# Ledger of designs, part 28: VH-VL binders against Polycystin-1-like protein 3 (PKD1L3)

Target 1, 163 residues: Polycystin-1-like protein 3 (PKD1L3), of Homo sapiens (Human) (q7z443r523to685)
Amino acid sequence: TSLNMSTHQLTITVNVTSLEKSLIVSIDPDSPLLMTLYLGFQYQPNCTHFHLNITLPKDKVWQKDEEYTWVLNPEHLQHGIGTYYITAVLSERQEGAQQTPSLVSVITAVTQCYYWEIHNQTWSSAGCQVGPQSTILRTQCLCNHLTFFASDFFVVPRTVNVE
Short names: E, the ipSAE of ESMFold2; O, the ipSAE of OpenDDE; V2, 0.75 times the mean of E and O plus 0.25 times the DockQ between their complexes.

## First folded at step 19 (VH-VL; framework fv_levilimab)

Design t6 (from n3 with light chain S28D; at its last look DockQ between E and O 0.64; V2 from the best seeds 0.54)
Fold by OpenDDE, look of step 19:
Structure t6 (fold): chain C 163 residues (1-163), chain A 122 residues (1-122), chain B 111 residues (1-111)
Amino acid sequence: as target 1 above (163 residues)
Amino acid sequence: QVQLVQSGGGLVQPGGSLRLSCAASGFTFSRYYMDWVRQAPGKGLEWVSGIYYGGSTYYGDSVKGRFTISRDNAKNTVYLQLNSLRAEDTAMYYCARDYDYVWGSYRPFDYWGQGTLVTVSS
Amino acid sequence: DIQLTQSPSSVSVSVGERVTIDCKSSQDVLYSSKNYLNWYQQKPGQAPQLLIYKASTRESGVPDRFSGSGSGTDFTLTISSLQAEDAAVYYCQQYYTYPYTFGQGTKLEIK
């Protein structure tokens, strides 16, 4: 889904129904943009009121698809089950090849890393965490044990408000 | 108006060191990703190193641990420190501007320096 | 690392003819409808010049006879009508994954 950022910020609304899964937020602009994302729980965050923030594009990546991806692990979503709001604010120092508005694609998904627990004959996530290099295309699994791993992936319905 | 002017380089013995400089003008230097690319005589292009606007660095496998890229935004200059030089490092070294990550257009390597020759020989 | 293989390695073509240069990547360089693949032209004694970025977007100042196509792992640079000044070495380059990598180059000579 592509959105036209006619202003300097947008808000993404995500309903989180599990505290055990990671939330992947992908905000991919049609051209490179410096932006800061603010996370809020049951309120719309801003630059002065938020639980967590990140600046995109990421400073250190290995692939381009990581640049505008925010991985929120369960510890980042510890506030509870409910509605999370992400406000993306464009940098004030933007001057270059393009002017606002800018086309932005937003995708939200949840994922978790699993391994096959042979004794219980079930998939388990124990000892596994979704890594920061995960994207909507691939899941990085960081585990404290060596087994056969897999991951699930679900697109999460979202609402985007352009302000 | 955009210009990249290189300096440094020259002849050096194996194991020696050189420092290359690339002075930028005509654009907001601090917002751009900058790279170094080299070309051995009669050979193709090889990406050497890159530095992000935030300072993160990247290196090709052939130069990891030996070369260091840095930047001085106050001087609008990107540097490449060449240590433990080998014969196979002999090449024309180019600095290049990558695209603007603050407000860019995904146009990497749109401007290049004139090149600096590095010759490693005993 | 992503390997880029160009074909042919060299070609000699007459003025006015169509030229195609292929570039195959060992890995997909497509993300969100953007192909992180560039084409460069390098003439003797000069630095490379950007021709095409994002696989198909022509750099400003580049003649219309140059075009890029392809997606994923297969890319092509096309010169619709070769001119004498097009004699050069052409390189494809991916910037999807670090380290950035170039093709081995294609030397284009004019008959």
Scores: ipSAE 0.413, ipTM 0.819, lowest interface PAE 1.4, mean pLDDT 90
Fold by ESMFold2, look of step 19:
Formats: sequence, C-alpha cells, structure tokens
Structure t6 (fold): chain C 163 residues (1-163), chain A 122 residues (1-122), chain B 111 residues (1-111)
Amino acid sequence: as target 1 above (163 residues)
Amino acid sequence: QVQLVQSGGGLVQPGGSLRLSCAASGFTFSRYYMDWVRQAPGKGLEWVSGIYYGGSTYYGDSVKGRFTISRDNAKNTVYLQLNSLRAEDTAMYYCARDYDYVWGSYRPFDYWGQGTLVTVSS
Amino acid sequence: DIQLTQSPSSVSVSVGERVTIDCKSSQDVLYSSKNYLNWYQQKPGQAPQLLIYKASTRESGVPDRFSGSGSGTDFTLTISSLQAEDAAVYYCQQYYTYPYTFGQGTKLEIK
C-alpha cells in the first residue's frame, strides 16, 4: 500500500492478501478534481491497458466521502492474490489557470462483512457483500438475511501535492 | 460575467404544472453542477433539487416524485418541471450554480439567479 | 438529513459593534480536512450571496470584517466591526450530505 506521483497522474500499489476482503481506495483532492482510475494486476495500467476503470467524482453519491471512493470487491480482484496497481489520471487544467497546487489525500483500506452464524457458532460472510456506498469511514453491508454483522479495516493514509 | 437568467414562473391553481428555466452565461456551463433553492414568503431557504455532470438528479423530500430537474448543455440551461403543485409550493425559486467538478473549489451557490415567483392558489 | 440550527434568530446591534452568529449541525460535516459548510448573506428583496465557504474561506470581494470559524458541528460567523450595509439575514448551509440544508436564518438589524 504505497503511492507514487508524476505530473498529472499518480500510481498506488496495493498488495491484496485475501480473496475474501474488498479493497477501498480513496484519493480525495483538496479541491474538486476530475480523474480516471485504472486497475492493473502486477503491471502499471494506463488509459489503453487496464483491467477496470472508474471516473471520479462519482455521479451518484449521498455524502461527500463517497465522491472519490472506489470499492473493489473480490469479483473485481479476480486476477488473484498479489500486487495491484492503480493509476489515477488527473484532468487537464484550464489554459492560463494560476491555481494553487492541489493536495491529494490517498487512503487504501480492506474490509469485509461478517455475520454470526448461530448454528455453527462462527463468523461467516456467506450471503453478505460490501456495497458501493462503502467508504474509509464505514462499510455498507448488503446481506440476504437479518443478523448482526461487523466489518474490519486496514488503512494507509498518504498526502500528495499536485502541480 | 456570470449570469443566471430565470423565467417560467407565475400563478397556477393547485394540481397545476409549471416549467422553470434558468439560462446561464459567462462560464463553462457543462462543468458545473446546478441546483434549485426556494424561499416561501417571509421564510428561510430550502434546497429543492440538484443535477450532476452525468445526469444524476437529487430532490428534497418535499418535492420528490412531483418535481423533475433537467439540463441542456447545448443551450446552457437548467430546468425545473413542477407538477402536482400545492399551496405549500408557493415561493421564490432560485437557480444557483453549484461547484465546478473538473478543476474547481468546494463553494456551491456562489452565483444565484434573480428568482422566479411561483404562486399556487385557488 | 442534517439539521442546522442558528443562534440567535435575530439581533439588533449598533454600527461598529462586533456580532457573532452560531450554526450548530446535527451531524459532522468535516471530511478530509474540509468543512462542508457555507455562510450566505441575503439583503431585503435580493437573492442570497455567498460570504464564506468551507467554514472559514472568504469569497472574493467579501470585506475582511467577515470571518468564519469552527469545525465539525459548531460554526461561527463573526462581523468584527458592523457597518450599516451589513443589515441582512444570514444563513449557514451544509453540502456534505444530500439533501443540502440551510439554517433557519439570523436577522441582523441596525439599532
């Protein structure tokens, strides 16, 4: 879980160690900034070579902490356990703009939804998935049953100045 | 400079409909989210609706299912369709510029239209 | 929904005096070092005008006598030396979560 930055893009590396957990990537700028994220397994992706992409800010959100959050479930990480690369390509600034350089906060986290399986007396993830409204602040759990559930997080915050 | 020019208000009976228009100039309209805010006579401000860059729409609880926001980037215009109007919808309606999502600042409602009065009465 | 409560509802103050207006949010509006809270001024018969955004940043052209402070759930607008043209209704507004909401307003009158 690390990052690297160049002129109008930055690269995030994440080591995925579990097939059961979802990856949450938040790359919030200090001011609104249109960007596209590209996902690659064991290679640095770009706009023409990637497994998945997303445009941020998301068009449908209910809170501002959702705008720059990419939720990657195990099905999105189908290439397996290992190192994933995320390239964030930032929008081109207007010609002649003299805006203060923008800071970009990067946080990655992994999370999973669990419920208590009473019959087996153990925690299980069966019938539960991490939902698209999940953020580094909270996990949306979408389950096909009504039981008590929980989630866990591992967070790596970073800040990058964009010039 | 930045201008938001509104039209389409008036007097209607309960159950009637109106379409409000807000024509924008002096900025790159397609880069901005747009919103409607209303103010009943002698009352405070109430956010009514907003529209995002990808076409997603948002509504206040009091107007959901009755009002529809839309935009036409080719005409630099945002619209609010008011249906099934009630006496409680009587207000001055303002369009407002939200923030620029491409390279902007988090400062919604930096410019407002002049207001359009909607009166709903028997 | 986030509810914003302003205090006082009305205040009458002489020119040159200092005025504070409080805004209390029912939920935290701070995320990633940003407070999603604005202040607006509305003079009689006019549309509102933006004064302060992100809780403490003055909009271009707003006089230095206006300042915003606070974080999270508690915010304050301060007018350090009141002038006659400052008579207006002042609103706080959150834009952290939909629906966006405004405080009920604070009417500032000149004695």
Scores: ipSAE 0.600, ipTM 0.809, lowest interface PAE 1.2, mean pLDDT 84
ESMFold2 (binder alone), look of step 19: mean pLDDT 92; pTM 0.945

## First folded at step 20 (VH-VL; framework fv_levilimab)

Design u1 (from q5 with heavy chain Y33F; at its last look DockQ between E and O 0.80; V2 from the best seeds 0.73)
Fold by ESMFold2, look of step 20:
Structure u1 (fold): chain C 163 residues (1-163), chain A 122 residues (1-122), chain B 111 residues (1-111)
Amino acid sequence: as target 1 above (163 residues)
Amino acid sequence: QVQLVQSGGGLVQPGGSLRLSCAASGFTFSRYFMDWVRQAPGKGLEWVSGIYYGGSTYYGDSVKGRFTISRDNAKNTVYLQLNSLRAEDTAMYYCARDYDYVWGSYRPFDSWGQGTLVTVSS
Amino acid sequence: DIQLTQSPSSVSVSVGERVTIDCKSSQSVLYSSKNYLNWYQQKPGQAPQLLIYKASTRESGVPDRFSGSGSGTDFTLTISSLQAEDAAVYYCQQYYSYPYTFGQGTKLEIK
């Protein structure tokens, strides 16, 4: 899961097979890096053509596992089932020297929150959302019901291209 | 050469206020998170507050709601506003450089100010 | 909050001897192959100084006799051949989770 990044950009390719699960993307570097991620459906995005973006490390984090984690909920992925591209662009060239390669760990996973629906005797996702504090270590569930809840978590295949 | 020069301490009454300043030089101030750490007389170190690159602020449980951290990148200065002071807030207050979030290393507190004494008594 | 407990609280040892100081974390500070734990030295009347970061990496200018080891929840600072100038208080500190926390300190004295 660790890759050597020798340029200021990389692209992650993920195949999304469900429109009801959230996608967790972690791009955790061995040294702090400021980057912007761009999301594209069926195309490689850039800074002027993308569906969504985010700046990492995130502001307002509680633990270090949150800094480089992007949570993409079903509403962010409603462009369709298929191939999503995430282009990560570093914000700054290292000043006064040649750019030093950085190791990054890329993990992609899907997760979903459930609660036990008493009246129907079944697990349901209605009224539950995967929250923005979710990471590869834990799923934050934001539910409007006060019952027993659970989540699933599956690491999914991806391809990473360093440019 | 990295330098952190502190000012603004002193003697105050319980319930009073002070503002501590920490002027930075010798590095690109805007690329670093900044923190305050205190040490009561004869005691250990306690992390007080920190400020993240995007302006988010963090506080220790003992000071939350009473202290405010801020920064002015144009003046290369971080501030700690101390309000509603208590006797337990008597300590040496240090500013410290956290890590560089752009192209740095995970090395918080590699540089410290000289310390500013705050004494709270009647 | 992550609590760090150091042991011993104080130690008195002769020049040239080996000293170990332990730091135990109430939760793991390991993520993505990095331990978010530092060691600091504080001499009387001075601000603390960074010795070791990421559990085992020596800061520039720190003598080779200082080393850090451990992972997850259990960490050790070792001084392999004590010098007189090493008399100080030593602190471990985690920066994995806010609020950041320090161990209570270990006072190292020369016999």
Scores: ipSAE 0.602, ipTM 0.828, lowest interface PAE 1.3, mean pLDDT 86
Fold by OpenDDE, look of step 20:
Order: structure tokens, then C-alpha cells, then sequence
Structure u1 (fold): chain C 163 residues (1-163), chain A 122 residues (1-122), chain B 111 residues (1-111)
């Protein structure tokens, strides 16, 4: 979904139904934009009230698809199952920088890394974490053991409010 | 007017060191990613290093561990420290402005310095 | 690393003729409908100059005869009507992933 960012901020609403999976938030603009994302649980966060924040684009990336991706691991979602709100606040527009409104694409997904546990004959996520370089296109799995890994990936319905 | 003015370089023996400077003007330097690109005599372009507005650095494999990119936003200057120089490092070195991450366009390398020659020879 | 291969490596063309230079990437440089590929012109003794960015957008001041096309892994720089001053080496470059990489260059000579 693409949004016209004529306003200075947008809010993304995501229902988190599992505390075992990571939430991938992609807010990709058509042109480079500096923005700060604020995370809130059961409330709409702002620059003065939030649980966690991140500035995008990321300063450390290896590919462009990472620049505007926020990976929220279970520890970041420790507040519980429920509705999370992410408010993205854009930097102020400089005169003459862009004449056309910027479009922003927002995608939310959940993912986890799994391996086949031979003893239990089941897929397990034990010892595995979704890495910070994960995007909507790929999942980085960081595990403390060596085995064959897989991942799931599900797009999570979200509501975007432009304010 | 956007300007990138380079300095440094010169002749150095293998194993030696040089420091290149690129002074920027005409734009908000701190908002831009900056890069160094080199060109060996008669050869193509090779990306050497880059530095984000936040200070994160990136290097080509051929220069990792030997070259260091840095920036001084107060002086609007990006630097490239060349250590343990090799003959294959002989090249024209260019600084270039990448794109504005604050509110820009994906139009990196729209401005280049005039280049500075680094010659590594015994 | 993403490798860029240009073709041809060199070409000699008469003034007024159409010129096409191809650039193929080993991996896609397309993301979110944006191609992270630039084209440059470099004349002898000069720094490279940006011609095309995002694969198809012409840089300000660049003549209309220059155009870029393509997406994903295949890109083309076209000069619709070659002028004498267009003699130069042309490079494609990807800035999708680190390290940034350039094509090997295409030397364009005027007959």
C-alpha cells in the first residue's frame, strides 16, 4: 500500500497475536526521507511517549531494502499480545528539495526462524532469532546451533492512518 | 553551487601512507552520504569507500583494513586515510557526493571532486 | 558482490547515429519499483559525470538525446543521435548493495 505523505506523520496499527515471532515493518519511501518511528502498545505513540524508537533509513545496511525496515523481535514486543501502534514522523521539508509529494509504501509481516528438531519430530525456533538485516524479501536467521533452517513469513493486516 | 575540492595525494613508496581530503561546499554536507572512487591509470572506476551521514563506514574488499574513511561535518570535509599502500593502489582518487538521506532523491554521485593522484612506486 | 557487465567494451560510431550500451547485473538492483542504477560519462582527464540515475531519470543539464531504460538486471543507455562531444567512456553503476560496483566501461569513439 502506497500512501501520499503530504502530512508529517502516519500511524500504523498492527495486531500482534504471537510473542514468539518477529514483526517486520517496512516503510519505504519513493525518495529518501529521514523519519523516526515510535512504537506503542495499546496507545498511539509520539515523540514524547513511546516504548521504542528507531530512525530510518538505517545507518548500517548492506542492501537498500534494509534501509527502511524495522525488525521488532519478541523482546521488543514484550508488552504482550494486542494492538501495537507505530507512528512515523517525517523530517521537515526543505524548500526546493522535492516538489512532488513523497509516496510511502507500508508493509507489515511476521516471521520466525525454525529448524527441524529430530528428537521431537517437530519444527522448533529454540536458539534462533530473526536478525536485524531481515526484510520483507528475506529473513536473516541467527541461531546458536548448526542445522538446516527454514522460516515462515506472513503479511500481517494493518491499518494506516495519515494524520 | 555544489563544490567538492580535493587535496592530498602524491608520490609515496610501498608501505607508505597518505591522507586525502575532500572539502565540500554549497550544500548541507551532514545530510549526505559521501564516497571515494578510484581509477587506476587506463582502467575503469572502482568504488573504494563510503560513509553514511551517521558515520557508518563501508569499504571495498581491496582496501579493507588499510584504508579509513572519516568525515568532519563541522568542516564539511570527508577524508580517506591510505595506509600500507601498494603499487596497485596507484590511481586517481575521486570523492563524490551520494544522495541526501534526509529529504532527497535517489541520485547519488551527482557531484564529484576534481580528483587527486596517488602514485605508489619504489 | 553484484557484477555489472557492459557491452560493448568499445564502439565507434558516426555522428548522427544511434548508440546503445547495455549493462547487465548479476543480481537484480530493483526494489520497490526503484532501480538503483546510474550511468556516467567520463571524458579524458575529467571526473565522471552523472547522466542517468534510477536507471531512467536524466540528470539535470544532460541533453535529451541521452536516455536510460531497463529494469531488474538489464539496462540500456541510448544516445539517439551521437554528437562529436559524446566521445567518452561510459559506465553503469549499481548502488543497491555494498560494495558499490561499476561496469567495466564502454569506450565510445567517433568515426
Amino acid sequence: as target 1 above (163 residues)
Amino acid sequence: QVQLVQSGGGLVQPGGSLRLSCAASGFTFSRYFMDWVRQAPGKGLEWVSGIYYGGSTYYGDSVKGRFTISRDNAKNTVYLQLNSLRAEDTAMYYCARDYDYVWGSYRPFDSWGQGTLVTVSS
Amino acid sequence: DIQLTQSPSSVSVSVGERVTIDCKSSQSVLYSSKNYLNWYQQKPGQAPQLLIYKASTRESGVPDRFSGSGSGTDFTLTISSLQAEDAAVYYCQQYYSYPYTFGQGTKLEIK
Scores: ipSAE 0.826, ipTM 0.918, lowest interface PAE 0.6, mean pLDDT 93
ESMFold2 (binder alone), look of step 20: mean pLDDT 92; pTM 0.942

Design u2 (from m1 with light chain K54R; at its last look DockQ between E and O 0.78; V2 from the best seeds 0.75)
Fold by OpenDDE, look of step 24:
Structure u2 (fold): chain C 163 residues (1-163), chain A 122 residues (1-122), chain B 111 residues (1-111)
Amino acid sequence: as target 1 above (163 residues)
Amino acid sequence: QVQLVQSGGGLVQPGGSLRLSCAASGFTFSRYYMDWVRQAPGKGLEWVSGIYYGGSTYYGDSVKGRFTISRDNAKNTVYLQLNSLRAEDTAMYYCARDYDYVWGSYRPFDYWGQGTLVTVSS
Amino acid sequence: DIQLTQSPSSVSVSVGERVTIDCKSSQSVLYSSKNYLNWYQQKPGQAPQLLIYRASTRESGVPDRFSGSGSGTDFTLTISSLQAEDAAVYYCQQYYSYPYTFGQGTKLEIK
């Protein structure tokens, strides 16, 4: 996805079909960009009307792939199954800023942490949560017990509109 | 023009403390990551610490719990507080400008200070 | 932590000759087609100077005889025609993950 530097925002549309999984949103620019993401359910959010927001790059990361990744847990998606909209608003251009268009890669995925429940002979997500350091490359699992863990990972089709 | 001017350092006994300063000019300081790198006499380079524009801090394993990096955007200065100093902390300490996270090119460590010598000895 | 190993540790080369310095990382420093690896030159009594960033982009003011190549875990700094003033210690550095780490350095001497 290409972002024209003359514009200052983009919109990502994601269909959420499960309330038990986390949504991973990766917005990776060619060059560093400060941006604020706004989440909306069944409407396009903005800086004054949104359910949740985050500023990227993240303030605390341990690897570069984390900087422009937003992890939305089930509690953040409690509004229901349906279409979520994410509006990314870029910071204002300042002195010394790049003038050329910037390429922005956008990937959305759904993931969850599982452990093998011996009694029921099935995979369970009980007591487990996808951590904030999860990315499109790896899933961080935070669980309140110690068992054999695994995770699923599915890329979710999305639409990106540059405005 | 971009400039990084360092101060502080000197001779100190083991267990002592020092504070290093790096004054920046010629660019929008608040937009940049800043780092400290040290070099023991006759040895290679070792990354010591970094501070994000938002204030998050990072440390090398050898200095965790003893060193503290901080910044004052109003003064365009980054600091390194050295506590519980050891002989192995003896080194030339450099501050360096990392990249611009707001709207910049990815050019980390493109400018360095002149260095400050820290000697830890009995 | 990501370990960087340079080779050779030292080398002596005549003026006009080609020089290659390798840097190998214990883990990939590649993400989204971008390599988070720098090359530095340090002359005696001076602070390090950035030569190459993102593995292959030459820093402004750096002579075109210097070039960087490689991706993932294997990187190379090349001096196409060595000059007398290129005598120095060269370092690779990864800034993909914390803590940032440097190679042990390569001392380049002129014959």
Scores: ipSAE 0.832, ipTM 0.917, lowest interface PAE 0.6, mean pLDDT 92
Fold by ESMFold2, look of step 20:
Structure u2 (fold): chain C 163 residues (1-163), chain A 122 residues (1-122), chain B 111 residues (1-111)
Amino acid sequence: as target 1 above (163 residues)
Amino acid sequence: QVQLVQSGGGLVQPGGSLRLSCAASGFTFSRYYMDWVRQAPGKGLEWVSGIYYGGSTYYGDSVKGRFTISRDNAKNTVYLQLNSLRAEDTAMYYCARDYDYVWGSYRPFDYWGQGTLVTVSS
Amino acid sequence: DIQLTQSPSSVSVSVGERVTIDCKSSQSVLYSSKNYLNWYQQKPGQAPQLLIYRASTRESGVPDRFSGSGSGTDFTLTISSLQAEDAAVYYCQQYYSYPYTFGQGTKLEIK
């Protein structure tokens, strides 16, 4: 997917089928690009109408797979099961640079943290949540207890439109 | 022409403090992350600290809690405050330009300052 | 922390010879088709200079005799047809994960 730094927006459409899993959105350019992402449920968001936004690259990261990753937890997705839209807008334009295309790699996935509940011999998510350092490479699990835990990870279908 | 001009080094006693400065010109300073790298006499390079566009700071394990990086975009200058200095901090300190986060390429440390010597001895 | 190990630690070779310097990373520095690894040259009494970025891309003004290769954890700097002015210490450096780290350096001397 090509993105002209000065003139294009892109819209990511993803269908959320679970209110218990976190959505991982990765929008990695081949070269650094400053952008803002806007989230909308069942509508295309923009800079004045959105449920949530984020500026990428993130200002607080520990490794490069975190820079262009947006973690949307169940509380961020409580608007419902269905279609979410993410509009990505370049935040700054250089004068006269609008004809240079940029390649952007977009991956969307869902993930959830589990721990082994020894007493009932079952996996549970209670007291665990997906943390902000999660990426398409790894799931950070933040639990209010210390026990054996694991996570799942599923890449989900999405569509990407360059506007 | 990209230039990084350093100042503020010198001789200081253990436990003392010093502030290093790195004045930038020839590029849009506010668009770049900035870093400090040091080299002890006869030794290799050690990354010391970095500062992001939004003000987030990062430190090497050997200096965390004692050194503070900061920047003043109006003066095109990055600073390194060195506190609680130890003999092991004796080194040549370089500032270096990291990459442009707005629109650039992943090419950290394409330009380096001339170096500022810090000597910690009693 | 990602550790970078260079080999050899030093080498003495004649002008016109080929030199290979290896850098091995304790963890992959590859993400999204990019290797976050650079090579630097440092001559005596000078600041380091960038030679190669993203493992294989030559910086502007760097002679064609310098080339970088490798991916993930294993990287190589090659100097074809060595020149006298190439005597220096060479460092690899990763910028995938904080803290950024350098290899210990490889000292290249002319016989």
Scores: ipSAE 0.697, ipTM 0.865, lowest interface PAE 0.8, mean pLDDT 87
ESMFold2 (binder alone), look of step 20: mean pLDDT 92; pTM 0.946
OpenDDE, look of step 20: ipSAE 0.815; ipTM 0.915
ESMFold2, look of step 24: ipSAE 0.650; ipTM 0.847
ESMFold2 (binder alone), look of step 24: mean pLDDT 92; pTM 0.941

Design u3 (from n1 with heavy chain V102I; at its last look DockQ between E and O 0.58; V2 from the best seeds 0.60)
Fold by ESMFold2, look of step 20:
Structure u3 (fold): chain C 163 residues (1-163), chain A 122 residues (1-122), chain B 111 residues (1-111)
Amino acid sequence: as target 1 above (163 residues)
Amino acid sequence: QVQLVQSGGGLVQPGGSLRLSCAASGFTFSRYYMDWVRQAPGKGLEWVSGIYYGGSTYYGDSVKGRFTISRDNAKNTVYLQLNSLRAEDTAMYYCARDYDYIWGSYRPFDPWGQGTLVTVSS
Amino acid sequence: DIQLTQSPSSVSVSVGERVTIDCKSSQSVLYSSKNYLNWYQQKPGQAPQLLIYKASTRESGVPDRFSGSGSGTDFTLTISSLQAEDAAVYYCQQYYSYPYTFGQGTKLEIK
């Protein structure tokens, strides 16, 4: 999923179908880009109207697969089940507006951490959450207990529009 | 001409401190991450520290807690404060320009400064 | 931490010969079709200079006799027709994961 970003903006549309899973959004450029992502529920966000934002590349990472990954946990998606829009806007900081069009790769996925609940003999997410170092390559599970752990990972449908 | 000109360094006793400076010219300094790399006499290269355009800092395990990297974009200068120096810190210290966070090609470390020698001995 | 192991540690060759230097990473440095691995040349008394970045892309001004190849964990620097000025120590370096690390170096000498 490679796209030519010939303008200074693109929009990702994704349906969230679960209030329990985290959304992993990767928007990885072929060359370094400074960008701001805006999240909107059931509307296309912009720099003045959004629920959440993030600046990429991230402030502090340990590996390069983390730099352009946005982890949206259920608390970030509390607006409901339905269509979320993510608008990515190139930051024109520094030398002004001159910028060559770039290719970006967009992947969206959902993931959740589970453990085996011995007493109920069932899988549960209680006490576990998807951590900020999660990427399309791996799910970081942050749990407050020691049990048998697992995680799901599903690439989900999305639409990408370039303007 | 793109240049990194280093200053500071010298002979210090164990436990002492130094501040290394690296002055940049010929490019838009604030667009670049900057790094320090050292080379002990007769040895290979060791990455020491890095600083992002927004001021976030990174450190090698051997220097974490003792060294501090900083930058002053108004002076086009990156600094490395070396505290609690040990004999093992004896090395040639290089600053290097990392990649451009806006318009680049994922190509750190180019160019490098000329190096400054730090010697830690009794 | 990602460890980089270069081989050979030293090589002595004649002008005009083909030289290969290998770099093996303890973990993959590939992400999103990019290999986060560079090659540097360091001559005695000088700072290192970038030769190759992203495993295979030559830096501006680097002669085309230098080439890089490989992906993931196994990388090679090749000098296809050695010149006298190529005598130096060569380092691979990963910038995929902090802390960044270098290979131990390969000393290339002219016979």
Scores: ipSAE 0.575, ipTM 0.818, lowest interface PAE 1.5, mean pLDDT 86
Fold by OpenDDE, look of step 20:
Structure u3 (fold): chain C 163 residues (1-163), chain A 122 residues (1-122), chain B 111 residues (1-111)
Amino acid sequence: as target 1 above (163 residues)
Amino acid sequence: QVQLVQSGGGLVQPGGSLRLSCAASGFTFSRYYMDWVRQAPGKGLEWVSGIYYGGSTYYGDSVKGRFTISRDNAKNTVYLQLNSLRAEDTAMYYCARDYDYIWGSYRPFDPWGQGTLVTVSS
Amino acid sequence: DIQLTQSPSSVSVSVGERVTIDCKSSQSVLYSSKNYLNWYQQKPGQAPQLLIYKASTRESGVPDRFSGSGSGTDFTLTISSLQAEDAAVYYCQQYYSYPYTFGQGTKLEIK
């Protein structure tokens, strides 16, 4: 059965309240599933109108938990504070073991890398960014200096609409 | 019928090179990850290399820099180029179909090729 | 790298008896309720064959006397009633992280 790419999709709604943190989007299907994610700000994106896109599973990963994780850094969220929409468009079903639609689990979280700034006696994120290998289970911190690092992690409430 | 048929291999001196081939049939080859696994005589299984839908490649530490995996989707064939061969590379080499990248079920290494023997000896 | 350790390394069992082979991983291979662990059977002179995938799902055509169980770091392959044709080497394998790794194998012989 051929799937209509315009109808076989899901939309994730995320309210971004900080431009200093990275957004982690995890879309994990029960079985391998090719999909394309489109990012939109204050509108629902599609395959012809979007700010950014990615195809999952990632082609280069080291662990399975990375395959269906999209890391959106502040530069990807440059559009501002507000509601972001992510539309995941599933590839058409062809031959394969799965005959029924796959269940998809969606988790969204925000995170950032911090270090203790001795002079100001505070945690700082200066010179640090969340790496692309970050997942909901672990944060990869990429920094241009050597200090003791930590990270925060918060699950962000989201709405998922399946169409 | 899903099938993997291997060719290549043989006897080679240390420092030599070989190219292994694995021809696939009975399934949409381009959708699958493909891997190579080897087995030294009387020993266990060792994963050697993998190549995926987008072309990314992975290698075991023991073969990095010496072996190269590639695929030709038009020919439904995966290759393993063996360079700078060592005595410890002597093994039966198997190709195996990994899981379906597009609509799989996380069922890797099914089926396996029949294997091809690589013997590195002076 | 994830290391897999099988036990026992070898076992000799009579036909009709129950056989259990354990596989322990150095770290969890569980993610999102999926265990990325497979079991393979290799008979003498043959290529390995998939028996169990995702820790507990039996491959089509595999006799129901074969079963897989476990989660996280501890897995078990069970043969409820051993048959003569089950003489082989059995391997567990993880595909949670690269490089993929195998257990050292368990040689099952028939008494």
Scores: ipSAE 0.635, ipTM 0.865, lowest interface PAE 0.9, mean pLDDT 91
ESMFold2 (binder alone), look of step 20: mean pLDDT 91; pTM 0.932

